# Ledger of designs, part 22: VH-VL binders against o60147

Target 1, 175 residues: o60147
Amino acid sequence: MLEKNKYLYIFRHIQTNQVLLSQGNVLKKTALFQLPYPLQKPVAPNGMRPAKLRKDHWVPLLKVEFPNESMFQSVFMQLLNYRKYRSVQPLTSDLLKLPIPVRRRKIMRQEVPNTIADLADILNKEKFPENSVRLQLSDKSDSEYADWPPSVQIDSEEIKLSRGFREKTTVDEAR
Key: E = the ipSAE of ESMFold2; O = the ipSAE of OpenDDE; V2 = 0.75 times the mean of E and O plus 0.25 times the DockQ between their complexes.

## First folded at step 21 (VH-VL; framework fv_lerdelimumab)

Design j2 (at its last read DockQ between E and O 0.72; V2 from the best seeds 0.80)
Fold by ESMFold2, fold request of step 22:
Structure j2 (fold): chain C 175 residues (1-175), chain A 118 residues (1-118), chain B 109 residues (1-109)
Amino acid sequence: as target 1 above (175 residues)
Amino acid sequence: EVQLVESGGGVVQPGRSLRLSCAASGFTFSIYAMHWVRQAPGKGLEWVAVISYDGSNKYYADSVKGRFTISRDNSKNTLYLQMDSLRAEDTAVYYCAKGEHSAYFDYWGQGTLVTVSS
Amino acid sequence: SSELTQDPAVSVALGQTVRITCQGDSLRSWSASWYQQKPGQAPVLVIYGKNNRPSGIPDRFSGSSSGNTASLTITGAQAEDEADYYCNSWDSRGNHLYVFGGGTKLTVL
């Protein structure tokens, strides 16, 4: 199985903190379908699906290496469906009281902790071998959003790349 | 009392279009996800589509994806289903259903019959 | 992959207890909900979550779950309980986000 086919890449938006899931270390335009549809008025508000992918607006959040492609595909599909599940829950009264732009920002700011918690929930329910799933974070304290099963090994080194998951210099190992 | 009333069903030819409506009352429509669920004659229940409380997220069963469009107008407390390229297997009673927390349907309308036949 | 399986039919004597089961891999992660449907009528929610009854549902209806199996129990079945019963859950592993079982016809003898 190829190395690229067993990696999950998760990106965070630099301003909104929204999350995109990716099968590759570079976002594709189809990842935008994970964002909510633009509300009809006015032009696409902040946080809604833009017409164009701006790759310089999305930075690494975390990377997961699975033992094989089959396990990756299962977890990736489940994460997408967990996000769909959250997207159709009722609006709470506390959020309803907020002006729409403020409400959207508050909801978007929960995407990072929610995605990390969802990933851990999925991994706790799957019976992967001990230390078979390697997790690397851009901010190691983000691991505190969840309880991780014995199958997960959290990398001691944080992701240091400033754009995407590609190294700035291809000749040197960054640590 | 929560009430959901579907309308717009009828007999149509394959390949044609139909638009269903669901009038909602007795609850704050704009804070809940809304669903369409269908039941072919003599058969079981099949989920069709969901729309988030503000309409910004929409999801469809594979059997209707690309042909059906769910929408809502929160100012009119109304849910819609636009059904294009209708097929015989779309023949069913279509129910409007209210979502609640989690993934269950706490209130249902009485349904509207759609018949797709030559 | 993930489906919800129900027996097509079960019978119970008037006043006796009956259990209707629903099995599927999604139930390991997601709660089942249960719907009663009488002929010519819309479905009615009778159980959701672990064992919650909506208002107006008699306390003879209860729910339980273990592993990949959810059950609807009717204690002291009455004639008006004769209906089709469907289970439903979220399915995070497949393309069918909301999955219904095939339904169980309950006959009260």
Scores: ipSAE 0.794, ipTM 0.909, lowest interface PAE 0.6, mean pLDDT 87
Fold by OpenDDE, last read:
Formats: C-alpha cells, structure tokens, sequence
Structure j2 (fold): chain C 175 residues (1-175), chain A 118 residues (1-118), chain B 109 residues (1-109)
C-alpha cells in the first residue's frame, strides 16, 4: 500500500495557471491550503484560496514516480517550502510598477515554470540513483524549464490530461 | 533611518490573549515581508511567524501554529501578532524584524517583553 | 526539521582572529546569515549571503561556507565584538522555515 503513495502529481489551474501538488492522482481538498490566503472574506478573490475545491478546474501538469514514499515525501515538502520561500521575498521593482490585478496575474503565470525549476533543483541536490525517478509531462516542452539530473528519466509519452483526476493506468496498478 | 518599534507586551495569565504591534518607518513597508522572532529569557532566537508584503501568505512555527495570528496594515505601516491561548513557554522578548532576499533579517526592533505566568 | 548547531562559547584574544561555525543540512543548499547580539540589545545583522556586510559593519567581519557549514570570522577581534552570535538559514525540509543556531557566546580576552 505504501508503494502506491510514491506518485507526485502537479496540477495546473485552467484559468489562473496556479499549481497544486498532490500525492496521487486524486486532488484532495487539503491541497487548497497551498493557495494564498484570501484578502477579502468571505469571498476569495481570484487566485486566492477558495472555500471549496473545484476539481474540474485543475488539470495534471506532470507526474513523478519516486522509488518509495519516503523520497516522495521529502521532495513534496521541499517543493512546498520552495514556494513558500518565493512568497516571502520582497516585491521586485518590476512588479511594483504594475497594477495589483496585473501583478497578481503575472505572479501566477510564473508558478508553472517556477515549480518545474524547483523540482529539478531539488532533485539535483537529492542525488537519487540514476533513472530512479520517472517524470511524465503533459507537455514535453515543459521539461526545458530546467536541467534534470541523471536520476530523472523523462517519459517519452505525455501524460493523459484529466481534470482533477488522472485515471489509473495498467502500469500504475502493477506498481 | 529604518525603525521598528514593538509594543503591546506585558504580563498575562496562561490561556489569555495578547496583541503585539510593530510600527515601521524609514522604508517602504508594503513591499517587504515582516517577521516576528522571539527570545526566551537567557535563551536563543526562535522564529515565530512571517507575513508576505501584501499579507496573502502567512507562515508560523509549529510551536505557535493555531494559536498565533500574524497580520499587517500597510496603510498604517504596522505589523501585528495576535497571541491566543498563551502558555508559560511563550514568555519571551518578541522582536519585529524586516525580511529581505535570501531569507535574512536586515533590521530588528528593540523588542517587547511578554510574560505568561500564573 | 533540520537544525543548526553552534559551539556555545568561544574566546579570542584582543587583536586575534576567531571563527564561529554553524553546521546543518540546510546550509548545503541555503546561505547563512549571522547576527550579533549584545546583552540587553536586539540582534544586529553582521553577515548575509556570500560574505556580504551590511552598511556600518566593520570589514573585520567576514563570512564563508563549506559543505554543510557556514562560518563567521572576525579578523582582529576588538573588545566591542564580545557578544552572542547566531546563525540563521532557510530550511527547505522542515516546517520551521527559518532556523537559528543555538548561539555562540564570544569572549574577548
């Protein structure tokens, strides 16, 4: 059972391009805690943490298979903390000059490439065994956002897109 | 000149609440993350909480999570720390600190003492 | 979560060089910052990043890093350098995010 929890899915919001990390192919409600606090209550502004998860608004961006759950958990935590690190940096002059709505959109658009870059950086530092990590992308071109270590084997096939959920494959069931 | 001035400290009983404030001046407050760091008497520094420049992101140390709430009013250049369900181990000087790139604190206030005792 | 460790106390003769070292896994990936704290005073940033000194910090203070360690070096220690020194870094593996070392009390002899 523990072996089945070694899969990282990253979902992208179809409108805002925000990203959510998930253990397994089913996006859980708790994933919403990854989003920024709403600035206005009770209604969350666009891009802020909503009260309810709309799974149909999220599509898989990539899938990562780790050798075991422990490695998954380590990378998962680090990914979250990398995002947190970025969120507490000073506002750059480039963003400061933009109206708030435009600024927010620009930041959100950077989440996908930043997350991919984070993943690559984390994996480069972890020094996992060669070809022990399997990466499947919805768009192969997204792999170009970063340099991947020898531990990462990029799948030649793109991930099948499914909103809020990726159906289990025969390969997944066998593992 | 950058200035951070904490206030609101005092003596409270366990289980009670206290609200700290930090008045900031000398820099553009609204573009920097702000932090609370505390130091128990005779002990080392402990990071408590951080709030992003616009307040949209808040993070806490495990020791205070669920009990403390960090907030800010950029129109007033003020940082806050709402402390609920206070415990004896929360006794400390609480510092307001200005965040910078690469996760360091370039300016600190003089701190305000919070004492939790029966 | 990861921890940063420091020697609790070190001493240096006036005019001599002393190195205070911080050790922890976070330092393999993240830069350290150093803070000086004198009795009854707030901490003061003395070193950050790759050997950067804030304005007003004497050039006798320098920073370095190697492996899972970061070090603060005072070249030509002065009497006023007697203080507690804390290292700090980001922790990407834990829930504490910002981790301080336990502090090192520096005595100038």
Amino acid sequence: as target 1 above (175 residues)
Amino acid sequence: EVQLVESGGGVVQPGRSLRLSCAASGFTFSIYAMHWVRQAPGKGLEWVAVISYDGSNKYYADSVKGRFTISRDNSKNTLYLQMDSLRAEDTAVYYCAKGEHSAYFDYWGQGTLVTVSS
Amino acid sequence: SSELTQDPAVSVALGQTVRITCQGDSLRSWSASWYQQKPGQAPVLVIYGKNNRPSGIPDRFSGSSSGNTASLTITGAQAEDEADYYCNSWDSRGNHLYVFGGGTKLTVL
Scores: ipSAE 0.885, ipTM 0.951, lowest interface PAE 0.5, mean pLDDT 92
ESMFold2, look of step 21: ipSAE 0.792; ipTM 0.891
ESMFold2 (binder alone), look of step 21: mean pLDDT 92; pTM 0.943
OpenDDE, look of step 21: ipSAE 0.705; ipTM 0.871
ESMFold2, fold request of step 22: ipSAE 0.689, 0.750; ipTM 0.845, 0.877
ESMFold2 (binder alone), fold request of step 22: mean pLDDT 91, 91, 91; pTM 0.938, 0.935, 0.939
OpenDDE, fold request of step 22: ipSAE 0.881, 0.884, 0.853; ipTM 0.952, 0.953, 0.934
ESMFold2, last read: ipSAE 0.775, 0.759, 0.764; ipTM 0.889, 0.887, 0.869
ESMFold2 (binder alone), last read: mean pLDDT 91, 91, 91; pTM 0.940, 0.940, 0.939
OpenDDE, last read: ipSAE 0.882, 0.883; ipTM 0.954, 0.954

Design j3 (at its last fold request DockQ between E and O 0.74; V2 from the best seeds 0.78)
Fold by ESMFold2, fold request of step 22:
Structure j3 (fold): chain C 175 residues (1-175), chain A 118 residues (1-118), chain B 109 residues (1-109)
Amino acid sequence: as target 1 above (175 residues)
Amino acid sequence: EVQLVESGGGVVQPGRSLRLSCAASGFTFSIYAMHWVRQAPGKGLEWVAVISYDGSNKYYADSVKGRFTISRDNSKNTLYLQMDSLRAEDTAVYYCAKGEHSAYFDYWGQGTLVTVSS
Amino acid sequence: SSELTQDPAVSVALGQTVRITCQGDSLRSFYASWYQQKPGQAPVLVIYGKNNRPSGIPDRFSGSSSGNTASLTITGAQAEDEADYYCNSWDSRGNHLYVFGGGTKLTVL
């Protein structure tokens, strides 16, 4: 398989609002390694790495088309590293005072705005040509989590896919 | 007074294992990420690994990935580094370092020497 | 190894001003932190963020950055400032989250 990818696909969990980054329009089980390893005594199972990928729990958040594979790989690597960086930050006083289930939910709810802001920060720092990066969102108001550089062209159409980024099959070819 | 005290260093043959410990005191250990940083004799500093405050996220330098395992026990205020399949190039002083916001290490231990020699 | 480049050695006359530099692409986006290491001792943080000094670090130490370069400046260098100095930065583009420069040995004449 000699595939050249220039697309970033980002999924949101329907319950926890956690984010997964993907090179493909369908999540692979290996994407679950982006989630934290289960702790010995979790108060709630939500948010930890599950044993099985439930594809019906992950819906499109956004899709990015880059000019080429090299630019995609750079941004994908950086975005993963931004998420790793956030995962090793100290626990703040405000979060420390919360019961663990409440704390976990609050941290997970930050992932969507944080990921969008991080993507924009990377794109502002990477000097891509004007209008060379196409961004499509499932909810266009999510673009307001960040200030986008001139290189980004936001698609006027929202993503209407309920699971993954696959286009719907038009007809059953057997029928 | 923040203190980090490493232990468990020694002389071992290549291919063998060693476990380092870092005892922490003087701060709330369980809210900070912790790091291992090493320094080969006469050489510079090299970041080795980090573990999140609750141990749910761990990351490694490529040179040690798959051979070293970082862990912590917050009930004992202790950080660990399990070093398997040791190589000569792993010879270094190993420092325990406290992480803070942004990308800096505000407190360091005095280090423990690991020598990997035939 | 990701790239933070430091000169291996720098000399300064007692009481004079010296700059120790650190260069790398990550420094266009992220602040350097600076560590002093005296022989046989652990590193000590001396500058973090843009220009913050931890408690106990003399005000003769300061930090600055421009483009891909971070600098540690010591104004009025003293004998006890003889040490190795390392810069460190988060590296969003590399395989390692944190990268150190190779170190600069400061000699006070």
Scores: ipSAE 0.725, ipTM 0.854, lowest interface PAE 0.9, mean pLDDT 87
Fold by OpenDDE, fold request of step 22:
Structure j3 (fold): chain C 175 residues (1-175), chain A 118 residues (1-118), chain B 109 residues (1-109)
Amino acid sequence: as target 1 above (175 residues)
Amino acid sequence: EVQLVESGGGVVQPGRSLRLSCAASGFTFSIYAMHWVRQAPGKGLEWVAVISYDGSNKYYADSVKGRFTISRDNSKNTLYLQMDSLRAEDTAVYYCAKGEHSAYFDYWGQGTLVTVSS
Amino acid sequence: SSELTQDPAVSVALGQTVRITCQGDSLRSFYASWYQQKPGQAPVLVIYGKNNRPSGIPDRFSGSSSGNTASLTITGAQAEDEADYYCNSWDSRGNHLYVFGGGTKLTVL
């Protein structure tokens, strides 16, 4: 297994608070496929998938270090599918009565806490070895969104914020 | 009462295209995800595609990715499946199904038969 | 991707109890839904969630789960229960998303 590919970064959009998952500390264009399809062309409305990635609009939310790439891949796929699961649920009565722009904003506000909760749920079910997963958050208070299993060690230091990427580590430089 | 009525099925040659429709009634169409599920003759059920309530999210089975396109017109309470580059293995009865919370299908149409044969 | 497996065929005598079981990793985290399909007809939802029956489904149908399994139980099988039964669940580990079991043909003797 390749050690260089065992890092999960989650980025937050500075305006919409939407989240993108990334393998490694640099966002790729393919990450945009995680966003909803645009309703109208050629200009995507806020919250929809844009044609081009603006890395400067995204900041790191958290970093997760896994023991190996296989564990990373498993959690990564599950996170994507959890999001997909939510995206195909019926519209709730609470949201139905709201205008479309307001509805979108309300949904997007929940993406960060939902993603964190998803991550915790997935890790609780995976039952990885104790302290084998290292979690670093941009805001340590975000860890309160979920109960973390013994496999997760939360770093005392917060992740440094950098738009579009995080500073390269020795492992990242080896890529 | 909830009704789902599929149409557009028929016999086509491999490589050709076909467009299926599903007319929905009896419920608020625009708040539910809609699905296509198919069943080859004498075989089991296979999920094909899903589209969210507003069409902003679409997902496909690997077997149809790049060839099929799911869409909807909420003003017409209609679900569509554009099938391009059809193959023999796409031969099946195609059902439209209504999605519900917790990822199950509470209502199904009667299906429309698609036969791909040279 | 994950798969759901179920026995291809089972039999039950009239008035007796039969259990159809699905197995798969997805069932550890998600509930199964069950569908009845009679020859020449569309599938019909019979059980969803922990143990929920849609309106119109007889109370002899029930659902349960344990570990990586989900089961549909018919208590007091009737002749009209003869059909194919499919389980379905969400797959969080693959690209299939909605995964069906292979189906179980139930024969009522």
Scores: ipSAE 0.864, ipTM 0.942, lowest interface PAE 0.5, mean pLDDT 92
ESMFold2, look of step 21: ipSAE 0.656; ipTM 0.830
ESMFold2 (binder alone), look of step 21: mean pLDDT 92; pTM 0.942
OpenDDE, look of step 21: ipSAE 0.656; ipTM 0.865
ESMFold2, fold request of step 22: ipSAE 0.697, 0.711; ipTM 0.849, 0.850
ESMFold2 (binder alone), fold request of step 22: mean pLDDT 91, 92, 91; pTM 0.941, 0.943, 0.941
OpenDDE, fold request of step 22: ipSAE 0.845, 0.852; ipTM 0.930, 0.932

Design j4 (at its last look DockQ between E and O 0.52; V2 from the best seeds 0.60)
Fold by ESMFold2, look of step 21:
Structure j4 (fold): chain C 175 residues (1-175), chain A 118 residues (1-118), chain B 109 residues (1-109)
Amino acid sequence: as target 1 above (175 residues)
Amino acid sequence: EVQLVESGGGVVQPGRSLRLSCAASGFTFSIYAMHWVRQAPGKGLEWVAVISYDGSNKYYADSVKGRFTISRDNSKNTLYLQMDSLRAEDTAVYYCAKAEHSAYFDYWGQGTLVTVSS
Amino acid sequence: SSELTQDPAVSVALGQTVRITCQGDSLRSFSASWYQQKPGQAPVLVIYGKNNRPSGIPDRFSGSSSGNTASLTITGAQAEDEADYYCNSWDSRGNHLYVFGGGTKLTVL
């Protein structure tokens, strides 16, 4: 298989600030299984309880362009595993005192800064070539959650799309 | 102080099931992830499974995925391992382990022996 | 690779220094922890997070790490240090999630 440019797309939920990772510019329903905490309803086929995917509730957080599939796969799998790692950490005493719905909300609000920090930690440790990884954010201030290695070039333009990474399909034109 | 006591081990035939229990005391069980780790006779340690503090996330080693189910009852301070479709290679001492931050196992039980033999 | 590799056996003379190593790709991202196991006993944590010792572990035990390698060092080895030693880490790239090294049998001569 030939190496080609590959993109990582990261979405944020507009209300809860939960984060979903995607290999494509449109979320698939199976992305909901990435959520570190099970939802009470509905019951999923595999025993997990995903939130219903409302595409109008998930907005771009950031996009990462890798020069080849190997670099993409390395980072994507590690980022998923960092999220699993966080899902099995002990509950802190300040969170223990909160009612469960409030506790869940506070934990979900950590997902954006945690995901950005984890991405940067992975990229700092992989020692990719200088400027080989292109990062574009919807809000440039979000880059402040982490220190980025020389391999990362942060795009000067923010993502302009309000609810997705996908532009409209071009119309067919006759020659 | 912290104590973890495994039980439910025994001798079973291949293809059968066993349920292990781990009774926890001396710490706030409901805020920690819990693990199963096994050791075949004369062999090294092998991680088996983890369950998050509230049971909302569960992960398994590939060698047991689909056959073993980890669970917990925080009201009873008890961790469980349901082992189905047992194989000879599942023969081991099974340890219950408590994780601290960064996934190191600061306390271990004494273990319970599971022998899968025809 | 998601495996952690250890030499199967190491010997040290009483009172001398010994180093036990553990190698794997996951150690680039997650620190190793080290466990001592004596015959017929459960494992005991001796080092976590590069070089932290739990209460009750002698100061002759220390840890270090660089790149994909973690090391457990015992200075002034004592007869009671004779045991199996295992490293362990989160598996950042594989499907095992947590991995142990194969263990190193330390013999004190």
Scores: ipSAE 0.632, ipTM 0.817, lowest interface PAE 1.1, mean pLDDT 84
Fold by OpenDDE, look of step 21:
Structure j4 (fold): chain C 175 residues (1-175), chain A 118 residues (1-118), chain B 109 residues (1-109)
Amino acid sequence: as target 1 above (175 residues)
Amino acid sequence: EVQLVESGGGVVQPGRSLRLSCAASGFTFSIYAMHWVRQAPGKGLEWVAVISYDGSNKYYADSVKGRFTISRDNSKNTLYLQMDSLRAEDTAVYYCAKAEHSAYFDYWGQGTLVTVSS
Amino acid sequence: SSELTQDPAVSVALGQTVRITCQGDSLRSFSASWYQQKPGQAPVLVIYGKNNRPSGIPDRFSGSSSGNTASLTITGAQAEDEADYYCNSWDSRGNHLYVFGGGTKLTVL
């Protein structure tokens, strides 16, 4: 079994709380394509999809270790699709009542709990072996955003990563 | 009453471009995602593209990615589909559809026929 | 990409019950929606979610799911139910967000 890409890293933007998924411990520029680019006026604030990746603007949200690369890839792709699915939801009445700038900020702030919830949902459906998935959170309280299946073992230690990246390992360089 | 009216269909040669429009009425257009779905003659339904309520997110079927562009003007309650580099296999009735939820389409237009032939 | 498969054609006698089934991996995790299309007409949503009917859809239409399958059931088929029926689902694993089944032509005898 290939184990090189069995780690999922999720980052959050320190200002907007937007979320980026990473296939490695270093954010890539291509990750920015995960962010929305509105065509309707008013123009989205700078930062919804910046022109360039500022790694120092991103902090780790969580790390997930899977038993193998196949499981990682499956969950990773599903997680991206969950985001896409959510992005085309109708605007809720609660959000509609808010001014557009406030609305956008609120939506962005929901990305963290939504992403965590999505991950939990995906893992619940996958029915992986008990304690086969290791979850490390930057803030353990974030685990409360979802019910986790028996397959998930939440690490007692919080994740400690540098902003936007961690030092490349030999595995990362081989990617 | 919800109404979706497609227009812009016609006969075009391969490699040409065509722009479809969908005029929406009877609902708050600006809060719903909109879809294009097509159906080749005598064939089944094929999802083509979706655009979020504010146009910030667009997704396409692989068969049209890079060639088709979905857009919308909420001030005009209109959905568009710019079709470039048209191929014979793009021949179909094109429907616009309203997404009450991300999971289903609750209203469909009557469709507009696009025929790509040399 | 995930696919949804349907029988291309089924028949039912007037007043009888028929079940149209859709099969695919996505259906293990997500609900299907069903659309009726009569000749020369646009598709019409008839069932969504677990078993929800839009307004105007007769109660003889119902939805169900089991394993990797979703089913549309017409209990007491009427002549006007003769149509093509398509299932649709969200694809969490494929490149397409939305996928339709190949459609089932229902003939009412």
Scores: ipSAE 0.617, ipTM 0.862, lowest interface PAE 0.8, mean pLDDT 90
ESMFold2 (binder alone), look of step 21: mean pLDDT 91; pTM 0.936

Design ko1 (at its last look DockQ between E and O 0.37; V2 from the best seeds 0.00; counts 0 for: pae O 3.0 > 2)
Fold by OpenDDE, look of step 21:
Structure ko1 (fold): chain C 175 residues (1-175), chain A 118 residues (1-118), chain B 109 residues (1-109)
Amino acid sequence: as target 1 above (175 residues)
Amino acid sequence: EVQLVESGGGVVQPGRSLRLSCAASGFTFSSYAMHWVRQAPGKGLEWVAVISSDGSNKYYADSVKGRFTISRDNSKNTLYLQMDSLRAEDTAVYYCAKGEHSAYFDYWGQGTLVTVSS
Amino acid sequence: SSELTQDPAVSVALGQTVRITCQGDSLRSSSASWYQQKPGQAPVLVIYGKNNRPSGIPDRFSGSSSGNTASLTITGAQAEDEADYYCNSADSRGNHLYVFGGGTKLTVL
């Protein structure tokens, strides 16, 4: 039996390229709270935080298997922190030159590479045992967005998951 | 020279509203996140809220969430804090602070005092 | 929100070295920044990141970190260093993105 809560799944929106983190292979509605809510005009493009979770709009970006739940939790929380912090950072000069709708789209497109880079950075800092973390990507080329530490073993096989979720396990059903 | 000047502080009764302003100069205001930080009399610093450079993202301390609203007008180089449903525990000097990378505040205003009392 | 803990008060003799430490879970994932506040004045950034000093801050101020702790060190304390010192870091819980320590009152003897 696999230990519960040791798997990180990252999903991307098929249209906006927004990113959601998931504890396990089933994307939950509560994951939407990871997305910003446009409180100020101009309103962000539709999809910044949808009212409902459309699982069919989300595809797995990567899967990370940790040795234990503690390591998972540490990395998960740090990823959330990095994302929030980045969301309030100054805009680059290039972005400032763009119309707001275009700017927002571009920012969303950067979420995938930024998230991957964040993950690598976190793992580099954690100094986990060699080959203790298994990373599987939907697109192997995405691994090029960052330098990975020796603790990370990148699978040669690309992740093959259904949109929004994978087949439910006993652990998933209990959540 | 970077300058931040808070205004709008005063004495108000509990349940009332107050709006603070922070006038910024000496830097490209629209390029930086801005923060409110408060300090109750004789107490420590408490982070209140942050707004991204373009105003698209806002975060609040739990103590003020749902009651306070941070906003900005980049055309006027001004940061705002709308404070609704004020409580006695909101009594503090309120500072506006310029955000920078690595989660630090490199410039602070002199603050404006808000007193909530019956 | 996460909590950062500081000793409420420390003292140092003139010309001696003092270390002010913050402790909290947020420091495991985020760098600390340090602020000096003198009576009746606004806080002033003195250290950020691993060990960065803003312009105008004396080199006797330095920063360090280890595990869930961050420290501000004053090597060769001066009379003017008497002040309150606050640490700050990013936080990941909820929408509370930043958190301050409780502050440390430094007395120079």
Scores: ipSAE 0.039, ipTM 0.640, lowest interface PAE 3.0, mean pLDDT 86
Fold by ESMFold2, look of step 21:
Structure ko1 (fold): chain C 175 residues (1-175), chain A 118 residues (1-118), chain B 109 residues (1-109)
Amino acid sequence: as target 1 above (175 residues)
Amino acid sequence: EVQLVESGGGVVQPGRSLRLSCAASGFTFSSYAMHWVRQAPGKGLEWVAVISSDGSNKYYADSVKGRFTISRDNSKNTLYLQMDSLRAEDTAVYYCAKGEHSAYFDYWGQGTLVTVSS
Amino acid sequence: SSELTQDPAVSVALGQTVRITCQGDSLRSSSASWYQQKPGQAPVLVIYGKNNRPSGIPDRFSGSSSGNTASLTITGAQAEDEADYYCNSADSRGNHLYVFGGGTKLTVL
């Protein structure tokens, strides 16, 4: 029988700090559907859904190993839904006071800490065995965005390679 | 006073299309997500769709995904629901609802009836 | 299953206390909101969060939650409280973002 996935991979965009969730160590083009739908003309600003996945624009943020596929699937679905709920919350008065481009940049810059906090919130509410969930970060200081339950073991090794857990996109500009 | 007024309901044959509108007033429309919620005659409430405050995020119930499109025009304070490939089970009163924190709907319109029959 | 389960009907004597319950896995991670609907009318929000009342909702309405169960309590039920009551929550574990209970018809005797 095929080995079933129990790994969550999270990437961040090098410029916008937006986050993509993945079941594999290489992003699929379908991951782009996690990004906002274009509002206006196709040349809309950073953070909108591009036509092409540029794998060199997405770097490792963290990797999670779960005890089994069922636990992985539950957490993965919940994390996607938490992001959807955040996208439909009312704008705060602080955000409303900002010009629209500044507001959008501020919202995007919160995706990394928000995603990490959401992951921890889900893991705190799920009953996983102690030390059964292994978390590896590209920057260990990012663990400070949340309080982690006893089920989480934070790996002492950071993700150190520039290619991390994804393949680099080849150069497209040969003429 | 917050006011939501739906329009565009009517009788339509299966397989046809219909577009609903919801005119909003009394609040800053562009600050809030907006929802459609429906109720079949004599039945309970069913969430249908949501659109984010700037329109960049849209989500649908599985029963309507691929057939319905939610949209908004913040310059006109208007929410829309484009309903394609209508089925008999889409027969319902359709309510426009204002979203608030933690997934609750603090204001509702009066509803508009959509009847899908041959 | 992400469905919210409500008893289809409950009765209360005038002036007495009634509790309407809502049960489902989504309530473990999300607070319920409660809506009153009278015949031929749109739903009206009566409780949100754990126990917040919108302006204009009488203080005889209150909410509570524990585990996967949420409750709407009406103390001193009045004739005008006769209506259908729906709970709603976010559904972080399901394919729908928001889910309603099937509704409870409250009859005031």
Scores: ipSAE 0.569, ipTM 0.798, lowest interface PAE 1.7, mean pLDDT 85
ESMFold2 (binder alone), look of step 21: mean pLDDT 91; pTM 0.943

